# VHH binders against Low molecular weight phosphotyrosine protein phosphatase 2 (primo-2), part 27

Target 1, 164 residues: Low molecular weight phosphotyrosine protein phosphatase 2 (primo-2), of Drosophila melanogaster (Fruit fly) (p82891)
Amino acid sequence: MGKRSQKSSVLMVCVGNLCRSPIAEAVMRDLVARAGLQGEWHVESAGIEDWHSGHQPDERALNVLARHNIEYNGKARVLAPEDFLEFDYIFAMDLSNLAALRRMAPKGTTAKLLILGNFGLKPDERIIEDPYYDIGEASFEEIYRQCSIACRNFLKQARLKQIM
Short names: E, the ipSAE of ESMFold2; O, the ipSAE of OpenDDE; V2, 0.75 times the mean of E and O plus 0.25 times the DockQ between their complexes.

## First folded at step 24 (VHH; framework vhh_gocatamig_d2)

Design cc3 (from j5 with M60A; at its last fold request DockQ between E and O 0.65; V2 from the best seeds 0.77)
Fold by OpenDDE, fold request of step 26:
Structure cc3 (fold): chain B 164 residues (1-164), chain A 120 residues (1-120)
Amino acid sequence: as target 1 above (164 residues)
Amino acid sequence: EVQLVESGGGLVQPGGSLTLSCAASGSTVRIYALAWYRQAPGKKRELVAGITYGGRTKYADSVKGRFTISRDNAKNSVYLQMNSLRAEDTAVYYCAAHTWSEPSGRTDYWGQGTLVTVSS
């Protein structure tokens, strides 16, 4: 089994693929596009749980993305074992997500399992909190901010071959 | 439409324990997440704990290590075991069901609340 693409590939992962990981995916794709790097990077997102498969993201996520002129038409999907072999980077939003990824990772996993917020964010801002139970869009706006910074810094470091 | 009925609230001394229960009924709507919220006098409603259908949990920092949320999917019920209760845990506790249906999408339902008073 080989990589899905010759491109560098990134998979954003959260619990349901409704709130955080769709924003991260959209932001990363937007950054890649603005940099003219679509031919070099492939970006997707997935959820740990298989409950919302086929569903659109949380409306609040879409609203925040729209306010920042980012269009997103993706639907939720569940993480698959093959993802651990086909993607170069799999990003968790928080430590619980990372723990789940590590538990789920099959033997022979080649993907780097990382926390997205570790890139460019201050130590106390590196965790991208689950906003599912929150009221309003404020948490989603913060997630957008975090993803914007993290994705930008990741892309920069990746291009400079600084990620081990 | 989903109806939520809380039970188990009451008066307890600091350091004591209490278990809240919530039963959801009334429809075949899929309930993705069940949760407990609380609202103290003069404060905003806040999440206490949430649990997804798959059993993944989220806790407020203030209750971590003391409260445990659990779920019985067969009974569409959610429970909150509260240990080492503190005065600041005093609040009306609300059960919530976070559902999903086509084409409506997400709909949130709320119980009427149950009062928990922690006092010596």
Scores: ipSAE 0.884, ipTM 0.948, lowest interface PAE 0.5, mean pLDDT 95
Fold by ESMFold2, fold request of step 26:
Structure cc3 (fold): chain B 164 residues (1-164), chain A 120 residues (1-120)
Amino acid sequence: as target 1 above (164 residues)
Amino acid sequence: EVQLVESGGGLVQPGGSLTLSCAASGSTVRIYALAWYRQAPGKKRELVAGITYGGRTKYADSVKGRFTISRDNAKNSVYLQMNSLRAEDTAVYYCAAHTWSEPSGRTDYWGQGTLVTVSS
């Protein structure tokens, strides 16, 4: 009997919605689907900046996802004030993203604003670094690894009602 | 297609300063990010500094506090002020433009490089 209003909802956020948050969105959506939970979870991503609105992700992100048999059809969009009331969880990739989320959150915000990497990653791996200026795909594969661990651990904790 | 021309490289003594300049031409579209990378012999090309159209910067740890990146959006020109130069800064420095194009998506352009040598 799932409706959107009864689903748990996750928004993955980075600066441009091209590199990190599309990977996080795709990984989380894939985990939800593989667990048979599509009726219970809704996943999106967004960016803090609007310069890239409407753009497809960085092709290095798409290539990494494809190598892991994950399809992604999203386009970049900018984070809106309504997201803070409509999503249960909004995930930052790094501390700068989190600070931006806190500044943008309207009064009465109900979303939990969290660092994605705080779920299951070791302390020195918890920041999912911006790969924009990196050459090649190695950092994108690392981001995929970080997202896979974090999303899996978050989902387990959320299903056990352990998210504070 | 975007063409990038670097200038300002040369021989400098340790502790000295240089300013690198790069002008982007051949494009009618705004360039999202301009950056400087460097490559020493036998090493991989690495980011030195980048700056977005909106002015957001990123620096390699090894250059923080010594190098400053800036840009002129009207000209799509980028500058690197290099102070307190060290022997480890010796490299070929490359200007890069990181932008977006239809239908290719993320699109990168590279200059030919300018040599910076820091030596007594």
Scores: ipSAE 0.726, ipTM 0.893, lowest interface PAE 1.0, mean pLDDT 91
ESMFold2, look of step 24: ipSAE 0.706; ipTM 0.885
ESMFold2 (binder alone), look of step 24: mean pLDDT 81; pTM 0.802
OpenDDE, look of step 24: ipSAE 0.858; ipTM 0.937
ESMFold2, look of step 25: ipSAE 0.712; ipTM 0.887
ESMFold2 (binder alone), look of step 25: mean pLDDT 81; pTM 0.814
OpenDDE, look of step 25: ipSAE 0.857; ipTM 0.934
ESMFold2, fold request of step 26: ipSAE 0.704, 0.721; ipTM 0.889, 0.895
ESMFold2 (binder alone), fold request of step 26: mean pLDDT 80, 81, 80; pTM 0.797, 0.804, 0.803
OpenDDE, fold request of step 26: ipSAE 0.873, 0.875; ipTM 0.941, 0.942

Design cc4 (from j5 with V29L; at its last look DockQ between E and O 0.66; V2 from the best seeds 0.75)
Fold by ESMFold2, look of step 24:
Structure cc4 (fold): chain B 164 residues (1-164), chain A 120 residues (1-120)
Amino acid sequence: as target 1 above (164 residues)
Amino acid sequence: EVQLVESGGGLVQPGGSLTLSCAASGSTLRIYALAWYRQAPGKKRELVAGITYGGRTKYMDSVKGRFTISRDNAKNSVYLQMNSLRAEDTAVYYCAAHTWSEPSGRTDYWGQGTLVTVSS
């Protein structure tokens, strides 16, 4: 059977798959590996827009990940209808992303569509804001911090079988 | 590769209006995002508004409802209509182009800036 019979699967989504979702993917994959769970979890990321398909992430995202000893070799891809059936969890970074996911979800969607920041972050930090127009790396380090907390708490909750 | 030329800055009274224009030349066929940033004396440069090729916009909170960004993809031009201007809008305004280039990846271009002064 598909991925539901083998591994738990997570798709991280933002608009362009250049800034936020690559960081979230990399952080989640690293947490899974450090916990010895790579045989149990599959992690990817994707974008709502296809403009950047095939592009490497924003260099600021790669720099933040490198500072935390995380390599990332992925390229941007656009979200596909199959993702809504193949992934157990699809995480939006902000409310606009979630709204787009809900509009795009085909009939028969089985994936849970969630806000990543609802896991472990304080209410005023739950939106992982789009850093595209920001100057410098401060917002990217903040995104890394938010993703680290959220992914760790999600993984803990999922291992206790408490994800709705 | 891309050159940006701003125009439209000047002196205006509080409550007045200005339109900033920026033309991109030497560009690739498409520029993903065009934006206006500003820098007041002693402050860091900050986003005012941005617009993607497809028309998706973003505004800083203090300008929402007063400023409107638009672009003309055929002319590779971006505009900022500034209404209800306030003293705190005084700054040098910079046009920016955010795009992609091989092999460098994300690539940003900046104009030289145009001064907007709001003073009674």
Scores: ipSAE 0.677, ipTM 0.875, lowest interface PAE 1.3, mean pLDDT 90
Fold by OpenDDE, look of step 24:
Structure cc4 (fold): chain B 164 residues (1-164), chain A 120 residues (1-120)
Amino acid sequence: as target 1 above (164 residues)
Amino acid sequence: EVQLVESGGGLVQPGGSLTLSCAASGSTLRIYALAWYRQAPGKKRELVAGITYGGRTKYMDSVKGRFTISRDNAKNSVYLQMNSLRAEDTAVYYCAAHTWSEPSGRTDYWGQGTLVTVSS
């Protein structure tokens, strides 16, 4: 089937759609909204694994977003084959996510599979690490920072048609 | 509630190997991820390795290539194969179960810990 809409579409992907990709989605949506570009951009998130479908994000993710005045009400969902056809960009948080995306991509995939952190971050900061097993919220705050920078730079480049 | 029982710890020489086992009981269907943490004297508890229900793993950098975490969902068990052990691996190792339930969300359960001592 065709694209979901004529909008540019972005899908943020992590393992469970609980920690990283919800933050990335929320941040991207916030940026789009602040720029008045809601009519041009569609943003979602998904997980590689299906176990947490329908669940809220990790509380730490929500807390960090809230501290930055970003509201998020999404629920976890699993990545679907159709996503590879419907979204223009599918962002992995790390190399393992990217590998999974590449493995899962069906024939005829039109989505660009990319690492989110490749946009605007220093080389040693480009990997958005899985914070699931970490203690406390510090990792989630860092993820927010990374996503903020990356999403901002991506949006800028995308608007200038500089994305490969 | 989930109960965790650890086994396999002990004294081993540098370069040696150990296998830790952890058996979960109780509401095991709620367990999304199982993990091994460790805490050395005077240090913070840290993740050693984690494994999701789907088998995706995460390791701390210092154990990559030496330790392997595996999971048997049928037995509700998680294992940590530790090879090429070093003195710095000495710690109490804790099994953890990371669960989800509505409406409480995520709940973490911990074993009592098993001591691993690497010494010549």
Scores: ipSAE 0.870, ipTM 0.942, lowest interface PAE 0.5, mean pLDDT 95
ESMFold2 (binder alone), look of step 24: mean pLDDT 83; pTM 0.839

## First folded at step 25 (VHH; framework vhh_gocatamig_d2)

Design dd1 (from aa1 with H104K T107E; at its last look DockQ between E and O 0.81; V2 from the best seeds 0.74)
Fold by OpenDDE, look of step 25:
Structure dd1 (fold): chain B 164 residues (1-164), chain A 120 residues (1-120)
Amino acid sequence: as target 1 above (164 residues)
Amino acid sequence: EVQLVESGGGLVQPGGSLTLSCAASGSTVRIYALAWYRQAPGKKRELVAGITYSGRTKYMDSVKGRFTISRDNAKNSVYLQMNSLRAEDTAVYYCAAHTWSEPKGREDYWGQGTLVTVSS
């Protein structure tokens, strides 16, 4: 399979595609839309584990997105080998995700495997922690903040051809 | 519906070890993750360790290297081996089951808790 059309393509990846990566996807899509760049950017999300396929995101994620006036109707899906061929950028939320992506990546993949939080965040805030076990929505608000900053900076750098 | 029963709590000296066990019942519900939480007096309940069905684990920083969570899917049980216990580990420890089902989505179930006291 080849790259998706002429668009730049971004895949947000976390463990279950329930908490972090849906927020990242929604935020990125929102930014792209507000910039009028829908014709240039394609954004999806996926999970490393195949457990929650078809499941809507964590309610806390949806609540946070809603509070920020971002609509999201995606369902969880598992990462596929073809994703490594179809997407230009595959973003991990943390180092464990990145390690998993690297293990899963087929030989010859051209996708850039990156940590999302490396864009625009302070060094000690670059890891987008898994909030699955957390109680309450506070961690999801933080994830939203991190994703907002990271996605904004990524998009800016990408448009300037500054992504290594 | 999932029921959780903890065991293994008690009094232990600093540097000692303790193993907590939790048995989950309710076979019709998919239990994605089992976890141990703890709540000390005057503090919020917090994750100690979690383990997914596949065996992926998460630990709070203060217990890394000392605590080990494990899961027996055949017995629907989760265990917490606690070594090198410290006074600050004193808390009520709660077993939790994080489930998923249609159309309800995620549901969380909690045990009644077991007290762990670390004191000389």
Scores: ipSAE 0.811, ipTM 0.919, lowest interface PAE 0.5, mean pLDDT 94
Fold by ESMFold2, look of step 25:
Structure dd1 (fold): chain B 164 residues (1-164), chain A 120 residues (1-120)
Amino acid sequence: as target 1 above (164 residues)
Amino acid sequence: EVQLVESGGGLVQPGGSLTLSCAASGSTVRIYALAWYRQAPGKKRELVAGITYSGRTKYMDSVKGRFTISRDNAKNSVYLQMNSLRAEDTAVYYCAAHTWSEPKGREDYWGQGTLVTVSS
């Protein structure tokens, strides 16, 4: 966006921007579209490391999204210092991601740095675990489920002005 | 394209130690992640430990504190130091390389495996 948009903005972050954050981005964007809120919300994702910049997501993430009728055409990108000033909310998938965000946040950061799973998930499910080394697609389906609950609850709370 | 050669397996007594090694060849491009997986008879293959190019590690819970993964980026080699071995660690151990190519995306390469037997 050229000039600062009046839209609320969300950045989903994991380590590589291949597995978890693309799913979270896609789910949030789909939820926003289904609610007729495309004019009010902007959604992106990014990674903490740049090894995979320019790559499409892990095929397992794309397969899970396709099974839920969600298309995703994004490519991996690395988190930039500007993101901390441009986005209203930056979501970590796990505690290691959150710690990295806090270390990287420049002076004057205005974004709220949050754990996505803190929205609507049971305490023992709030960490959206890194599926990188897992075999098969079961953990990706679980990530989809966690993201669906969390994004829906976040959006509800944000629209009721309940987010600190 | 990427070839993996494991070594270091064998028979050990409970409480013993082994070092597994694996060399990855067939690419001049850096390999993002190297890992050890294992498979016991009748069981699914499972991650034991993984390590990225930058040294970030992950271990399965049952091996934390007993096993150490390391890699030598210059040699594209990965090592698993296994201490305090238990009968439950008996399995075929597989070296894996997790890498990326355009346009195919993620590609996984596997060694042929090395048997570790922990006899009580």
Scores: ipSAE 0.634, ipTM 0.858, lowest interface PAE 1.5, mean pLDDT 90
ESMFold2 (binder alone), look of step 25: mean pLDDT 81; pTM 0.810

Design dd2 (from aa1 with H104Y; at its last read DockQ between E and O 0.86; V2 from the best seeds 0.81)
Fold by ESMFold2, last read:
Structure dd2 (fold): chain B 164 residues (1-164), chain A 120 residues (1-120)
Amino acid sequence: as target 1 above (164 residues)
Amino acid sequence: EVQLVESGGGLVQPGGSLTLSCAASGSTVRIYALAWYRQAPGKKRELVAGITYSGRTKYMDSVKGRFTISRDNAKNSVYLQMNSLRAEDTAVYYCAAHTWSEPYGRTDYWGQGTLVTVSS
């Protein structure tokens, strides 16, 4: 993928691939589609833990996406060693996710391991917090907002560098 | 169907300690996460601490260093050791189980609550 093709490739990562990374994936994919860039960008998501492989996202994540007219049909998968060689960008949602990515990265890793929220969010909003234990959907709306800002700013920055 | 039974609440002086216990019954499937929530008068229910099957924990900031969550996977039991208790810890404490079920996906179960009162 990304490294062996003409496409830029993005992998969104959180712990379970149920709450945060499906929202980030869906938002980024939607931005790419709206911009007519499907031929230039590939987007996926994955989880650090294997517990949820094959599960659909948390219903609250699907509800937030649906309220913003974004359909999502992905299922959870666990991060694989090959992802570190095949994706250009692997995005963590929080600092513990980033630490886990760094520990899991095999020799020869070429992917850039980054915090998604470092793109366009204010310092005190850059951590996209795990909503797993939260009650209700308010934190999922906040995650959607954070992902929307971050993905838009990342895409803008990446395209300016690619075009210039 | 999972039933949750809390125990261990009561009256304690500031600076004291309590241990809350919760046993999950009615299912042999693994429960991904067990947690304690609390609700003080006039406030919303909020997470106190959670722990996954693998032992990964999360704590609200105000209880870090004072409270410890643990679980026994064989018994599907979760415990909250509460040390250095303060008046603001007074609340009804609820045990919760967060898991997965077919066909509904993410599924949450709640206990009936146990009262903790921290008072001189």
Scores: ipSAE 0.694, ipTM 0.886, lowest interface PAE 1.2, mean pLDDT 90
Fold by OpenDDE, last read:
Structure dd2 (fold): chain B 164 residues (1-164), chain A 120 residues (1-120)
Amino acid sequence: as target 1 above (164 residues)
Amino acid sequence: EVQLVESGGGLVQPGGSLTLSCAASGSTVRIYALAWYRQAPGKKRELVAGITYSGRTKYMDSVKGRFTISRDNAKNSVYLQMNSLRAEDTAVYYCAAHTWSEPYGRTDYWGQGTLVTVSS
């Protein structure tokens, strides 16, 4: 199977595509847009589980994005085998996500499976924790911070062709 | 709406065990995750353990290896087996149901709580 487009493509992945990966997608798209790179980058998000397919993101995620003047209208979707062939980069939010991606990766996978937080964050901040059970929005603000830093650094490195 | 009723709390000595139970009832709502939270005096409510419909679990670090959360979908129930209890486990434990419905989105339901006291 061929690539989806001539653009560089990024897929943000978390468990349900409700909390972390929508934020990551939104942040990445925002960065790409502000840089005028929409013609060069394609960004989506997906979940490992399909329970929330078609659902809106967690309200807390949307609220945090809104506070940062980022609009997001996506719905949750489940990761598909084709994603592993069509996307250049698939980003996990944490080690469990990465492990799941590796288990799910079909033969012939061409996507680079990476941890998003490995880009630009301090070692102890590289894991973007699942905030689903957390009370309040504080965790989501932190996720936004982490994604902002990570996406910015990834984009920078990618543009410089520094990512293997 | 979903009603949650906890049971199983009480007084136990350090090193002892308790099993908390929570039964969910009410209108037909899909429950994505069931969880146990706890709140000690002067502290914030915090997750103890959560379990999704698929059986994926999450635990707070301090209870790993001691507590086990399980779910019985047929009984719409969630359980927390608490072993090797410590004084710091003393808290009111709350059952929670994390649901999703159209058009309301996510709704979290809470039990009234059950007191667990670990004391010699």
Scores: ipSAE 0.887, ipTM 0.953, lowest interface PAE 0.5, mean pLDDT 95
ESMFold2, look of step 25: ipSAE 0.690; ipTM 0.881
ESMFold2 (binder alone), look of step 25: mean pLDDT 82; pTM 0.818
OpenDDE, look of step 25: ipSAE 0.842; ipTM 0.935
ESMFold2, fold request of step 26: ipSAE 0.673, 0.651, 0.677; ipTM 0.880, 0.870, 0.878
ESMFold2 (binder alone), fold request of step 26: mean pLDDT 81, 81, 81; pTM 0.811, 0.810, 0.811
OpenDDE, fold request of step 26: ipSAE 0.821, 0.886, 0.853; ipTM 0.931, 0.954, 0.942
ESMFold2, last read: ipSAE 0.648, 0.683; ipTM 0.873, 0.881
ESMFold2 (binder alone), last read: mean pLDDT 81, 80, 81; pTM 0.813, 0.796, 0.814
OpenDDE, last read: ipSAE 0.885, 0.869; ipTM 0.955, 0.948

Design dd3 (from aa1 with M60A; at its last look DockQ between E and O 0.75; V2 from the best seeds 0.77)
Fold by OpenDDE, look of step 25:
Structure dd3 (fold): chain B 164 residues (1-164), chain A 120 residues (1-120)
Amino acid sequence: as target 1 above (164 residues)
Amino acid sequence: EVQLVESGGGLVQPGGSLTLSCAASGSTVRIYALAWYRQAPGKKRELVAGITYSGRTKYADSVKGRFTISRDNAKNSVYLQMNSLRAEDTAVYYCAAHTWSEPHGRTDYWGQGTLVTVSS
């Protein structure tokens, strides 16, 4: 299995692919689309756990995206070993996710494993916290904000070939 | 529907320990995550600890290092070991079951709560 097409590829990863990574995917796709770069960028999301495979994202995530006029129709899927070979960038939402990615990465991985929030956010805002247990939508709105900033900055840097 | 029954609450002195238990019963529903929340007087309900089916845990910063959440899938139960209790831990503690079903999506179930009072 080789790299997916000629596009740069990004995989957003969180625990269940229900809350954070769907938002990140949707936001990144939206940014790519608005920039007319659909032919250059491929974006997906996945979860570390497979319990929610095939499930819709958390309704709070969908509500937040909808409020920002972003449509998302994806379903949860589990991270696969092939993802580490097919995607150029795999983004963790937090340090735990990153640790999991590093643990799961096969020896032949070619993907850059990164924290999404490291792009453009203030140091104390770089962790995109898991909102699963939170009550209400406020955390999801914050996640949207974080993803918006991070994805925008990543895309900018990537286009300038400044990604380490 | 899932019913949750908490136990183990009570009065304890600062520095003391308690173990809360929660048993889930009802219709056969897969429970992705079990969690403990608490609500102190005049405050909002907040997460104390959560644990997924795989054993992945999340803790409130205020309880890290003092509280431990665990679950027994065979017994459909979740536990909260609380050590080094503080006055600020005083609250009603609620067990929660977070489920998902098609086509209804996520459903959260709550216990009636158990009071934990930490006082000298």
Scores: ipSAE 0.843, ipTM 0.935, lowest interface PAE 0.5, mean pLDDT 94
Fold by ESMFold2, look of step 25:
Structure dd3 (fold): chain B 164 residues (1-164), chain A 120 residues (1-120)
Amino acid sequence: as target 1 above (164 residues)
Amino acid sequence: EVQLVESGGGLVQPGGSLTLSCAASGSTVRIYALAWYRQAPGKKRELVAGITYSGRTKYADSVKGRFTISRDNAKNSVYLQMNSLRAEDTAVYYCAAHTWSEPHGRTDYWGQGTLVTVSS
């Protein structure tokens, strides 16, 4: 009789794939693993700009993840046209990221382009701000907090729909 | 390593203008972002303006509409045009280069700072 199988896929996007989207990817992947769902979910991240391709994340991002016992070994990559067809969800960190995604999306895009912070964050915290020019690690810890709440709430909603 | 040489600081009356300049040297690699930060006595260092290699800018809310950042990629130089200066703009201004270096990854370089004083 044969049925097409389905696996959910998430792409986290920021400008450089060094600061925000690696944290979001790592948090989401960790949540998926802790829930025993690694066979059902695929998680990656990418950047809007190509300049950083092949680079490890900002050390501050890696330090925050390590403090929360999350390993990350990914390298920056630039968003490709096929991502818009291959991923179910593409998450922007802020409105500028979302606008860029909409401009870059090819005709026939099937991915849902969403703001990550729309899931579970308070209205004044829904934008996950670019920490690139910030000094120190405080803004990276805040980004981790925002991603943790948003990814948990997104995953909960997705699981409820799959059960119902 | 990247060396940053700042110029253009000084004493200016309120409402006046000043141009800060900074040249980055010591590498043939492209510097991703150049920026100006400032620090007033007793306050934390804060971003004033930043500009990426492609020309994308970011400004602190307190300087929008008054300050303009620009860069010359061929010279790895960054400029800050400061207009309509106010007493609150008094600070030491620091040039910064934000880039990548092996094996350290994300790497930041800082100038030694130049004082801008806005006073009657």
Scores: ipSAE 0.706, ipTM 0.883, lowest interface PAE 1.1, mean pLDDT 90
ESMFold2 (binder alone), look of step 25: mean pLDDT 81; pTM 0.812

